# Designs tried in a protein design chat: VH-VL binders against o27280. Part 245

Target 1, 266 residues: o27280
Amino acid sequence: MDSMNVPEVLEIKRIVEESESVKTFIFSWDFRREVRPGQFVMVWDFRDEKPMSVSLIDPVRSEIGISIRRVGEFTDRVHGLSEGDLLGIRGPYGRGFELMGRDILLVGGGIGMAPLAALADEATARGMRVDALVAARTADELLFLDRLEAAGVNISTCTDDGSCGFKGFAHERLLTLEENHDMAAVCGPEPMMFQVMRILDERDVPAQLSLERYMKCAVGICGQCCLDDTGFRVCAEGPVFWSQELSRVREFGRYRRDPAGRRVPW

## First folded at step 9 (VH-VL)

Design V7 (framework fv_libevitug)
Fold by ESMFold2-Fast, scan of step 9:
Order: C-alpha cells, then sequence, then structure tokens
Structure V7 (fold): chain C 266 residues (1-266), chain A 122 residues (1-122), chain B 110 residues (1-110)
C-alpha cells in the first residue's frame, strides 16, 4: 500500500520527558490506519530513517507516541527537536503482540518497556491481570512506572545495582515471581530476553519477544534473503517472535554480527 | 463519531431467552483496540457487568461468573453488531441493559448505547 | 451488596467543593485503574474520569480523580446545578475476573 510506505510529515504535538535519556514524541494519527502494540514505524528526520517501536496508541485522542532513547547521532538530533517541529513517519510495520488468556507477564529492560507499555494498555482494557517486571541498570533508567501504576498493573522492579527494588537481573527476579501466567511478552537487551525465555519455556509459559534487529526484515528491506542456515526464516516478519520460533535461532542471545558480518559474543 | 444503537424486546417471560442486539456505527466490531460489553442496571443489583467480546488476532469472550452458565455474547462482522443472549431468565433479570465500548487505551466504558428496559414477568 | 463502597448520598451548594469516595480491596482498586461515571435521570452513564485521573475530551477540569492504596476519590470543584446526578466508580476485580462498580452516590446541589 502506497499510503503505508510513504513517509507522512507530521508535527510533534507533545513531548514527554520519560527520563534524562528518554523522550516520548506524540503525534496526531489517523486510526483508519491501525496500529497495534509491538509494531514499529520508520522515523525520518529528513536525513536518516530509523525504526522505532510505538509506545503509546490512543485512538480516543487520535494520537500515537514513539519513545526514543538518546544513544547516537540520529537520536541526539531528534532529542533536540521541540513541540511544533516536523518528523516523517511511515508505517506501521511488523507483527504486533497477540494476547491470549487472562493473566499476562510483561518483562521489560530499559527502553524495551516502551512497546510493553502500549501492550499493558491493551491487556488492561481486555480485563487481563497484568504483572510487569521492569528491569534496568539503575533506578533512573526504570521507565513507565507511573504509567503502569496508573493502568493498574502489578509492578515488580529490579536494578543491577539495587537502587530500586530487587538487586539483580531480570531473570533472577523472575525466579522469585509467581509461575502462573497464561502468556508473557518480553522486550529488552537480547541477553536478558534469552535468559527470561529459557525460564518461561521451563514453566511452559508461551512468550512473545520483540527483537529490534529484525525490524528491517519486517519492512522488506532484506526480505528477499535468508541469512540463517538453521532452517529458520531469519528474514521472516518480526519484530515480535514466539519463544518456540526463537529457540531454533542459534544466534539469539549468544552472539551478534559486527559491521563486517562476523559472529561476536554478546 | 461512534454510536451504539440497541434493539430487542422489552418484555420476556420467565424461563425464556432474553435477546438484544447492539449495532455499531463509526467504528468496526472487529477493531482490535476495542472490546464490546453488556452491562445491566437494576435497583436491587445496581450496575452489573455481564460480559464482553473482542478481537485481537482471534475472537475472545469473557463472562461474569454470576451469568456465565446462561450467557452468550456474539459478534457479527457482516452487520457490524454484537448481541446478547441470556437463557432461562427470572424476574431478577429485570433491568435496563446497556451495550458499551471499552478501548484498550482508556480501559473505560467510553461509549454507551441508549439502554433497553427489559421486564421479566408472566 | 456492591463490591466497591461509595456513600449513598452527597450534597453541596454552587461554587463549593464536593468529594465522593470509593473504597475497594487489593483485588480491585489496589491493582487496577479506577473510572468514574456521571448518570443523569433517564440517560446512560457518561464517562467522567478514566485511568484514575484522566479526563476525556469535553469534561471540564473541575472534575478530578485520585487513587491511593485501595481507595479512590472524585472531586468536583466549583459545583454547578447541572452536576446534580448519580456518580459511579468502577474498576476490575482479579478474584471475580470482571469489571466491578460502586453502589453509586446521589449528588444533590442544594
Amino acid sequence: as target 1 above (266 residues)
Amino acid sequence: QVQLQQSGPGLVKPSQTLSLTCAISGDSVSKDSAAWNWIRQSPSRGLEWLGRTYYTSKWYNDYAVSVKSRITINPDTSKNQFSLQLNSVTPEDTAVYYCARVLRYSSAFDIWGQGTLVTVSS
Amino acid sequence: QSVLTQPPSASGTPGQRVTISCSGSSSNIGSYYVYWYQQLPGTAPKLLIYGNRQRPSGVPDRFSGSKSGTSASLAITGLQAEDEADYYCQSYDSSLEGYVFGGGTKLTVL
């Protein structure tokens, strides 16, 4: 569809400071073009285009939100923008999260809470019981706690340094939480997601995991190729994958590719 | 604008099935950001949620424990509507019945139908 | 009989502040959003507050919501004659696996 694949120039309607390093940019959106939690858009600053997960979906106000962490040149430029400035947005793209059952566990690390915050809104609207495990290196990097609390989500936190909640990693905290969930959704650093996935698999909890590195495959940028010789379609749609799909991808959680295409450990 | 328009009989005999329909305009019953609910209101029980139907990747139904054995809520995508069937009614089922929308973002009953008074009597 | 507890009545005069309470438990208000609805005689309930404290478009800012622990409150400042109505709180209950309502508060202006 041409309308979905052509960037629309949208005005930044509102900016929310989520933390010292994260901002949510809010735009008016025509919900005749539907957006689901777990999907992403391509954000264009008229120089570079980058995939960003949708963190707020609000058809009542006709708004979407995109949460961006300041980590490099593109994000530094976008963080320098003000309300009233323009960005190009195209999408949405990718496979969103699927909800099933009555009890969902969300496990988010850092900016990975962004798509999970949108999912929490959908799950609570369906009357699901939502438990969220929010993980970060430090208390200052925990995101969306006020939004999740306002949504009625049961929140557990953990920080590597112990500055908020459980001292330790997400997978260590998960071992202390109730095992009874109908499904889980996980988003964060890949090593964290791998450890969490293994625990959920052992508990027979179906999980969906969102992988940023597969966003370009979902928009067809590399959809004509399959780079994984294990028989899993690496260039198949993402960014959301079921844990059963990821269990067969040898690279997931173990190694990444450097700019030369070589395998390097996490 | 989104509107919900209710239709169905206002009088039902004990032991019969209560059947109501809610027609949706300005929105789609299969919109995955919405859930479609039935709520009733009576002097003795107040406001009481009965159940909902909704679509994410497939259709789901949830029902209140108090009516779960007697209730069916069905979407009809071709007519853009959803219905309520409540079996084996008693005089205690006499109430004003409302259909209502919940959006995932607000999680609130943000749009309500006009209400239908249903009297269960001989 | 209601799962959430509200006072059956409240009253005030024009221009004053009125607060309506809603009390629940850890299985509902303690874990989930609180919503408030206004019902005028012969009409369907109308959403006033969602997400504990958010107002939909068209609701004046003199209506506000708050939540603390297992209790919530609706505050109406600058009370007007047209605010005379029944007010209901609502949440979700994990033990009942469904939405729950308060018994309602009849607000009388004058």
Scores: ipSAE 0.005, ipTM 0.398, lowest interface PAE 16.2, mean pLDDT 83

Design V8 (framework fv_libevitug)
Fold by ESMFold2-Fast, scan of step 9:
Structure V8 (fold): chain C 266 residues (1-266), chain A 122 residues (1-122), chain B 110 residues (1-110)
Amino acid sequence: as target 1 above (266 residues)
Amino acid sequence: QVQLQQSGPGLVKPSQTLSLTCAISGDSVSRDSAAWNWIRQSPSRGLEWLGRTYYTSKWYNNYAVSVKSRITINPDTSKNQFSLQLNSVTPEDTAVYYCARVLRYSSAFDIWGQGTLVTVSS
Amino acid sequence: QSVLTQPPSASGTPGQRVTISCSGSSSNIGSYYVYWYQQLPGTAPKLLIYGNNQRPSGVPDRFSGSKSGTSASLAITGLQAEDEADYYCQSYDSSLSGYVFGGGTKLTVL
């Protein structure tokens, strides 16, 4: 069988500009290496390798998409590439989302909508009713709204500045939504996920949360992927965790670790 | 040492409700890091997961689609136990029923009850 | 038929290596962890492997698990008479929204 630990050099087939800071890079994919929503790949630009969530999974067209936000030297170089250019891809890695029941709530903040967009496609294809709460600082930073609408997803938005939908944070918007769901999936900034988890707990909705922090390190060989108190490695055990699992981790939603292991508040 | 002990009827008539209890010793049913499951085993369907209950700040339940409309799993913190109720049973529900605990970091069933043979017959 | 496919039987002699396969699809093994259980006659199943390849305390290292694509394997090296049992694999299935088990493999130590 093909080893997922060896990068394959793939041609960028198509680039979708999602926003001024986010692009989705689309590649032909051999689905003998199956990929599920919530999993990530290592993207290699022939200088550095970084983990990126898979945002599009299309076995019919034999394509995957990887959405990348421009935040540093690596991502700036990748954003400078064009269709026809080459990138190395290895993976997939990590535990994906599990689907349960007949209806699902997705809560995404910023680039956290990337893995949730892939999940929305799968849930919709399986006949689930999908409600998505899409959060960002401004309307221009809301991601995947057209794609979610095309999939038949029921969309609610919120922005910090009120430029689209509810004015406020994701958890504040969630408090105004009185719907119940069989499950939820959440991805975004850790403080947002912590607040959302607490509300879903009070509504008796089991939730899966995707932790993408520390994923700028190598898979499994970097201690920065670990959660404190549990020895739980995000790239090996995660990045998707049930809310029950995260309730046992003292640092979830409260602290993060710098490279030296020091606790830093969010 | 953690132990799970099951109790309940060995015979249930078709269309009635099957009710089993799993008593926990050496652990707490409300422990934040544990989930409490029901699994059954029959020659015709093999091992089949039925559902779970678990506590964080409150109780949650997850049920297998095949039984979701008929099943309830209830914790009882005062007795340190959890129960299974399965409505409208048929002969196809005849099985050995196990309760089991899930490990903190996985869907692994790390501790199992002794099993209860339930026969659905009129 | 079980959702995950195992051979119904396997056999070996003491000291030999045996492997038990577990085959699924993209909706289960291809996307989720695999677990293995040993069941001695008249007893409840016992956890043998979790998280594809990890052992609980007390399980000898001659038991190992692996996963590739949509299939998983349990390997037993240095086979012993007391290993005679039924072995079950388990994963999660997104199409069924629940945990799924293999049909079981009866291992006979000749």
Scores: ipSAE 0.000, ipTM 0.378, lowest interface PAE 19.0, mean pLDDT 82

Design V9 (framework fv_libevitug)
Fold by ESMFold2-Fast, scan of step 9:
Structure V9 (fold): chain C 266 residues (1-266), chain A 122 residues (1-122), chain B 110 residues (1-110)
Amino acid sequence: as target 1 above (266 residues)
Amino acid sequence: QVQLQQSGPGLVKPSQTLSLTCAISGDSVSRDSAAWNWIRQSPSRGLEWLGRTYYTSKWYNDYAVSVKSRITINPDTSKNQFSLQLNSVTPEDTAVYYCARVLRYTSAFDIWGQGTLVTVSS
Amino acid sequence: QSVLTQPPSASGTPGQRVTISCSGSSSNIGSYYVYWYQQLPGTAPKLLIYDNNQRPSGVPDRFSGSKSGTSASLAITGLQAEDEADYYCQSYDSSLSGYVFGGGTKLTVL
């Protein structure tokens, strides 16, 4: 075990309510322990431990932020906490995003904007031009728009219901946007990411995609999530993968697994 | 696998409401990643998309501009089906009507019902 | 008229290559994926090509799609008698906020 595998008990310094269902928990962080956008931490409430993407990396304030959506018992308990309460944090873990070129595109759906918000901060700090397509079901589920605007990001939005920006899906909106990007980073529901990846492949834009279900593979919990459906192991450390790695995964964006392990369409 | 089975009357009088139902097997009408569509086909107008219903956090409907004032598409989760109601029909509404599925992140109509010929005549 | 333009007919002999065109504008094909459907007499349309050039499972590789600018094309190589059918292209149109279809092409195998 190295030092990253030992949970550190940290005080919740600040809580930001991002939406009705999403909160960002902010902690003081010693940046001698490096954190990169796209990495995750294990959050421990002294009962259960769950992987969560890092959504804020602020060396100037010596802070990290972790954005959590209410989706079950663990996240409901964590949402009940207040400033001054304690959580255990292990990590960071996983393969983070790699920045290349001058002009980058971020495509985020729902809570998938969390790791991309941290990436946007780093990219703009490096002087890169950043275009972000932020997608959600409704306007009130669009996340981090104020942070992206403050960072100087060029923002496009789309919602399924048309309540903000383009009415439609992320890939439909992407087809109407400028194609001049050196790379892209994508995070959100798998069917969205699959469609976005295919458009970016046609444009010859290298893309990195963050798969939340692969976070457990990065810490050694679920080896099977690294298999493609032909029986080959991807032999990659998640959660971030290049599009060329995912083009061989026949299940990506097409199927999910039920509790019995059966393939069901998205 | 997934099948769509249509039912409803094949003859409707002018000014009445056309009503069709599409029963779903092998999938759920409330599936978050699916949209459920009505499309019609006539010799004079070809294939025309009429509208869709889908579930995200709640049910939503989208309708083609040409029929928006006369059309309602409703899901029925208890029977795992969805319906089409088209008000104030005229002979121009005579067509074969299809229900069809789109997966939410594509525009492909990947599964189609068998079709129902509806004749609008006195 | 249909929003997307297809030739009303096309023909070929067994073994030939046949192409069917589909023309639109920047608000549809120029901005969105193109889909192709095969309709045999008396049946519902069946998905043949999705996302410009992808084949569903069960569709032979002799069927292929392509897109350039505001136009798309369906190619059928090694034409067979059973390919005699109506073929329809489909896209999304942002100005109409809805799905749009071509007028259809009746393919005759001579």
Scores: ipSAE 0.007, ipTM 0.482, lowest interface PAE 12.9, mean pLDDT 84

Design W1 (framework fv_libevitug)
Fold by ESMFold2-Fast, scan of step 9:
Structure W1 (fold): chain C 266 residues (1-266), chain A 121 residues (1-121), chain B 110 residues (1-110)
Amino acid sequence: as target 1 above (266 residues)
Amino acid sequence: QVQLQQSGPGLVKPSQTLSLTCAISGDSVSSKSAAWNWIRQSPSRGLEWLGRTYYRSEWYNDYAVSVKSRITINPDTSKNQFSLQLNSVTPEDTAVYYCARVWSGLYFDYWGQGTLVTVSS
Amino acid sequence: QSVLTQPPSASGTPGQRVTISCSGSSSNIGSDYVYWYQQLPGTAPKLLIYRNNQRPSGVPDRFSGSKSGTSASLAITGLQAEDEADYYCASYDDSLSGYVFGGGTKLTVL
């Protein structure tokens, strides 16, 4: 039996354009190597390797999807690829989301909706009621709305500029939504996740939050993945954390780290 | 300072119902951050998770596939406890039974003292 | 039968290093955290390691955990007589929607 740490070269089967800056790349997948929502894979373009969350898990079609936002050299190169081109995929890695109860709230900001879209599919397949709060700066940056609607998800939106749905931030919109959920899952910019976590804690709703920081390492090898006073390595212990654990992390939502590992305000 | 205290019979005859209780102090059985579990341990099968009960917006139960047709786990908020009922027991149900708490989906952080249940005629 | 696989026994002498392995599948260790429990004779299991490699307050630093793929290991350095116990790995299994345990490893200190 071969190690999951060796990249498998896979053909891009299909590409879905989610927005001007986001594409979902779909690959055939052998589900003897199971993948869960919240896990990530390492994507290798034969030059650089980067961690990417799995946004589609479809055992019936034997496919996974990986949604990638165009933000730099690696992602620019990957966005230039076409159906039939090859990428190396290694993994999956990290802890997936745990589903509990009968209803779940998803709160996603920008590309953070990618792992939550996969979670929505699993939750609806299990017969759960799914409410999603989808947040972005503008209407054209809201992701996966058609897919979530097709899955039967109850959708609320907010945009900073008011171009779609509630005008304001995710946490401001959350204050106007129903409080009655068995659990929540949250993924997006850390300042957004921090504010959302505080509201969910006040409502006594247990929450799982996915930290998809820039990672230079897989499987906890590199210290750049570490959070401060808890010693957590995101790629080894995460990326999914319970709110109880993140409430102990002094940096969460307040500081980030520069390339030298120093704390800088958000 | 959470404590779990178990009570119930040590001997049950085949085909009867095994009934155990776990009394909670230092936490509420309806705490939304907790799930209340039953686990058993036998020489032949080792440690087996049997199921859990927990309160979120309402009460929920999850059960292991191997016992799902015979098991009920119920909270009792008035006595701050939860119980296990396992129907139609066989000698293979002979085990030490533990109650245990999971906090915020992390791990089993507090365990009861254990109750040896022998199923024999 | 246990879902996770451990060796039934392990042994060492005081001061040495002992490693206990735990093997699972993609639906448990491959997709969720690994936990280790220590059980002294006549007592309930006690949490020793959580989230693959984290120690709760009061657990000595000579105990450490690691995880790679669908396998995990517990390492005990500077072995002491009081470490003689049964050790169990545990994880959550998504396919079963429940917690799963290893068969246990009886550690003897020679």
Scores: ipSAE 0.113, ipTM 0.685, lowest interface PAE 5.7, mean pLDDT 86

Design W10 (framework fv_libevitug)
Fold by ESMFold2-Fast, scan of step 9:
Structure W10 (fold): chain C 266 residues (1-266), chain A 121 residues (1-121), chain B 110 residues (1-110)
Amino acid sequence: as target 1 above (266 residues)
Amino acid sequence: QVQLQQSGPGLVKPSQTLSLTCAISGDSVSSKSAAWNWIRQSPSRGLEWLGRTWYRSEYYNDYAVSVKSRITINPDTSKNQFSLQLNSVTPEDTAVYYCARVWSGLYFDYWGQGTLVTVSS
Amino acid sequence: QSVLTQPPSASGTPGQRVTISCSGSSSNIGSDYVYWYQQLPGTAPKLLIYRNNQRPSGVPDRFSGSKSGTSASLAITGLQAEDEADYYCASYDDSLSGPVFGGGTKLTVL
């Protein structure tokens, strides 16, 4: 056993309220355990443990940030915590994003902007040109716009209700963007990612997509992992996958599994 | 299927330039899903990645730090091949040289047959 | 002076199970995928396992991979004479910004 396999109890140093439903929890971190954008940690509230993407990586200040959306009992309890309270953190786990080229596109929906915000910080620090398409249902749910702007990212927004930027979905907005990119990184609801991937494939832009449902595969909890379209359940280390492999998975963007294991359309 | 075919065996003298080519069939050197790599294998250093060329909006090259000052990898779209030039060779550069593909982040799914290069006077 | 550490040799008899280990650090195996390559005498390496535990088409299911922390293993069950080869692990190293390889394990089938 090593330190990555045992939760370390860390004090919440700072909490940033990103929206009514999203908070970023910031912890001091020992960077002898390296962390890369796209990786996740297991967050333990001394009752349950859940995977959460790392949204801030700051080796200079020795800090990481974890952005959490309130969607159930665990996240509701964590949102009730205050600065000075304790959480268990284990990790990091999973394959992170691989940066390629000079010009990159980020496409994020809702909380999917969390791992992409960390990636944007790294890419801009390396002198890359970063375009970000930030999508949400409403203006109040757009995440990290001030942080991305401060980093020099070129931002396009879209909202389903038209309250900020383009009125429509991420893939509809992407069709109006004429810029070519060396790579793309995509994270958000699976139907959004599927549509975005199709457009990027037509434009011959290689894409990396982060799939939350596959985070458990990286830590050996594989009950929901099925990437091989041969009828065999194949546990693959996620959460980041290249678009060419996902295009061969019949279920990606089309079906999900309910708690009983039944296929349900998105 | 994808096939990588390398130029024949080489004997080069110290201080000269090593030049090899890798012809691609079943894929394109300008495929945005691929990176085209050179790897060598010697008893003293084992398997050693040398560098890659890859096309997105333009061609990019990445090189291993150990050879960066001496190495050039060049694509040739018209012949669907890519080459390796290694300058100022020494006996330490004696190795079997392979070309290999990275496909959408999958490392080295196809390899060329290998070319033995001997550097001696 | 390989970046990833493998035992230089391993052996087994037909029908037995053999495992080959691969050890790295947080900058490679701890943060990225592990790959395994089989090299038969006189041939180029061939991809055997990708992304820690996935098999390409044509690789029998008696070959399997696993990863835990900064270490990985290749397991071969039902060992056959045809498996006599050199086996190499590989990963991507973030600090070196490139692929890295193990020193290789010579598997002898007795």
Scores: ipSAE 0.006, ipTM 0.479, lowest interface PAE 12.8, mean pLDDT 84

Design W11 (framework fv_libevitug)
Fold by ESMFold2-Fast, scan of step 9:
Structure W11 (fold): chain C 266 residues (1-266), chain A 121 residues (1-121), chain B 110 residues (1-110)
Amino acid sequence: as target 1 above (266 residues)
Amino acid sequence: QVQLQQSGPGLVKPSQTLSLTCAISGDSVSSKSAAWNWIRQSPSRGLEWLGRTYYRSEWYNDYAVSVKSRITINPDTSKNQFSLQLNSVTPEDTAVYYCARVWSGLYFDYWGQGTLVTVSS
Amino acid sequence: QSVLTQPPSASGTPGQRVTISCSGSSSNIGSDYVYWYQQLPGTAPKLLIYRNNQRPSGVPDRFSGSKSGTSASLAITGLQAEDEADYYCASYDSSLSGYVFGGGTKLTVL
């Protein structure tokens, strides 16, 4: 009915290889149809449709970017595409991040830096001080460092293997950073986000966290997208949640669900 | 548990400053999970958000574009309250003024009782 | 004058279903949550629906919300006399950097 409910067939304008497993696909976009950091789109390859977070929002060039990690058949097919090829894009969907105060901490793990890179651009454009903790298993898996540096972001890195920055996990690095931020935004593996949220809660820093799991129903009707206990639906009411909401969800950071709906520990 | 109680004059002359206060009980004005808002309601403009004050690492204010040049919203931690000052009022500022809490960006969960302010010469 | 568009009035008879629409743009409803507030005469607005379709404790299940694209709606089933009130939709607008409201719908129970 409106433009967000009907997929547009868009040409891939550019492809940026972010790492061996991650590519950013860039499309021309009409910004009369606004998109905000934290929102996602449905990407359609004319066989399957999958939700992907928007990682670049550039009104000056009239472009959006979508960063995709290779993890299965759909993403493998999309990674095989070239500039000039076509994809269907529907959206945007979901809640965008809210910016408050003058300084923000971004904590991103792996591909979780994708929506946070877009947020960093908006925060710096609004004159905020931005500190980013970028975490990955190895140096080669750290994403968007050049973009963040170009935007004027203060960057700290950590890798599990010590190949770049602090040797250790994101929450271990966070314990050595300044405690005085007006807000935080967090995106990455749920165990990481859970540990980071606990530290930020102890510091009384309000945090927004982006959950990308089980976004199979963009309109929020699918029961599979619900979080335990509270009845939140990630696709309709997320993917961005405040930490106070997530602190009451029993499954957050503790277990996930397999395709049959069974609880599986992290 | 949380209650918001408003006080201030019901009549203000054109060109003067409108001043209202909102006293908070059951929560702290410096609670980092809360933002403290002023909203007004008039027949001509309906419900209109005016702005908010909130504490994080320091105090911050956000104001609606329509009133930004004339408005100040200030907390008072010693009295656990926050105030609205709107300068250079005109008859168009006649409205019922409400204070309200937003909890961590979720929604307006508690409202004051409302104060009718008439701007008239 | 209102950023979000609602019909100024709606009506129904007891037991019927009534729907109140709310239209916005990509900068508000298209990119953020929708909230619904009920206002009885002489009172402050009271939260009825939050985050598009969630009910706070104490709100009857006769009230439900939905959102699609840049539009939202409030549905009231089994309409009752005490539902006669003004209803307002609300959202956050990124282009205005603030909260926005609909013009309100006066619901009359016939």
Scores: ipSAE 0.278, ipTM 0.732, lowest interface PAE 4.0, mean pLDDT 86

Design W12 (framework fv_libevitug)
Fold by ESMFold2-Fast, scan of step 9:
Structure W12 (fold): chain C 266 residues (1-266), chain A 121 residues (1-121), chain B 110 residues (1-110)
Amino acid sequence: as target 1 above (266 residues)
Amino acid sequence: QVQLQQSGPGLVKPSQTLSLTCAISGDSVSSKSAAWNWIRQSPSRGLEWLGRTYYRSEWYNDYAVSVKSRITINPDTSKNQFSLQLNSVTPEDTAVYYCARVWSGLYFDYWGQGTLVTVSS
Amino acid sequence: QSVLTQPPSASGTPGQRVTISCSGSSSNIGSDYVYWYQQLPGTAPKLLIYRNNYRPSGVPDRFSGSKSGTSASLAITGLQAEDEADYYCASYDDSLSGPVFGGGTKLTVL
């Protein structure tokens, strides 16, 4: 039996309140089972199992962190837990980010900063220069600013309402930033990612984008995780995709699918 | 359509430098979506990745640990090609050498025809 | 020496199903895509399967891939004489910071 396919019941070691709607749950982890930025785990509350991106990878302390936004019944229950309570963790799954070159741009929207925070730690540990554009609807929804600053990341912010940093959307802010990066990594709402991808394509910056949707299967067999028009699957072939692959996907940035498979506009 | 064509000497003496070239058509060696790789194949070691060169804001190289002290991979934008230099060769470096493209994280979508290099006196 | 483990040989008869396994670790197959390459005698390897189970244009649907945990497999249905070749799996290894290959499987069509 593969250990990564069997849920391990782990004690919540520490909980960090990232915002009113986001918490990071920290667990002891055996790093003989490697975890890479961009990968996800299945979190099991003994009723339902949901995919969550790994937001902290700390081999020195033997810890991983999983950041969870409160958006429904499952996440509401998990947010009600305390240090010492138990969760089942299965994984890691999915493709991680690939780092190349000497400098990287991170563009994160809301909870999309979670996998990018882990990537920022890895990039800085490798001696890369890291610029992060952190975007949210309001100042209260900007995530990981203190952690990114502590890591030596150059941070710019924007909020839709202008409550912190540039007033406007991520792609509008990106147009005012320096063009010269060796690569980019992008995670957030798909309409944001689509606009950001277009700008990066025009600048010839190779980009990797993380799609969090349709991760309902922890193994590479589940056809319900397929993306429209190309047929590749988020669980097995994602969640991280290169921008050239996403340019082929008709639904990227335009519509999503509900649990019944029905197209729903963003 | 992308094509890779290899050239270089098929016989190299021990202690000398092995030098091969890969000419690219259908893509630019400086394409920011591409990385240009050398891979070798021998009966004793199978397929073995040696390294890559790629352009982003400047040229970068990554090399396999096993050859890092002896290897250089260089682009030539004027001729749209890239090269391999492997120093201080031994008979253990005898192999078929291939160039290959990685395109936007898709590994080795196009390969050159291969060049048999024999290291012998 | 190879980083990924494949059986050195496999065989089948025309029309049958053959499966070739590939075993790795959490630093490669467990965390990244699997690729398969077909090498016909006297030729360069050719990309057969990418991203676990996708086929490039021109590869017949008789070829399919799968991945579970730190292992992957290539399945060939309706085996044909022209499928006789060496098959190599590959992945990216994070700890080595580079691509890694299996030792290859020589498929014989009986």
Scores: ipSAE 0.204, ipTM 0.717, lowest interface PAE 4.5, mean pLDDT 86

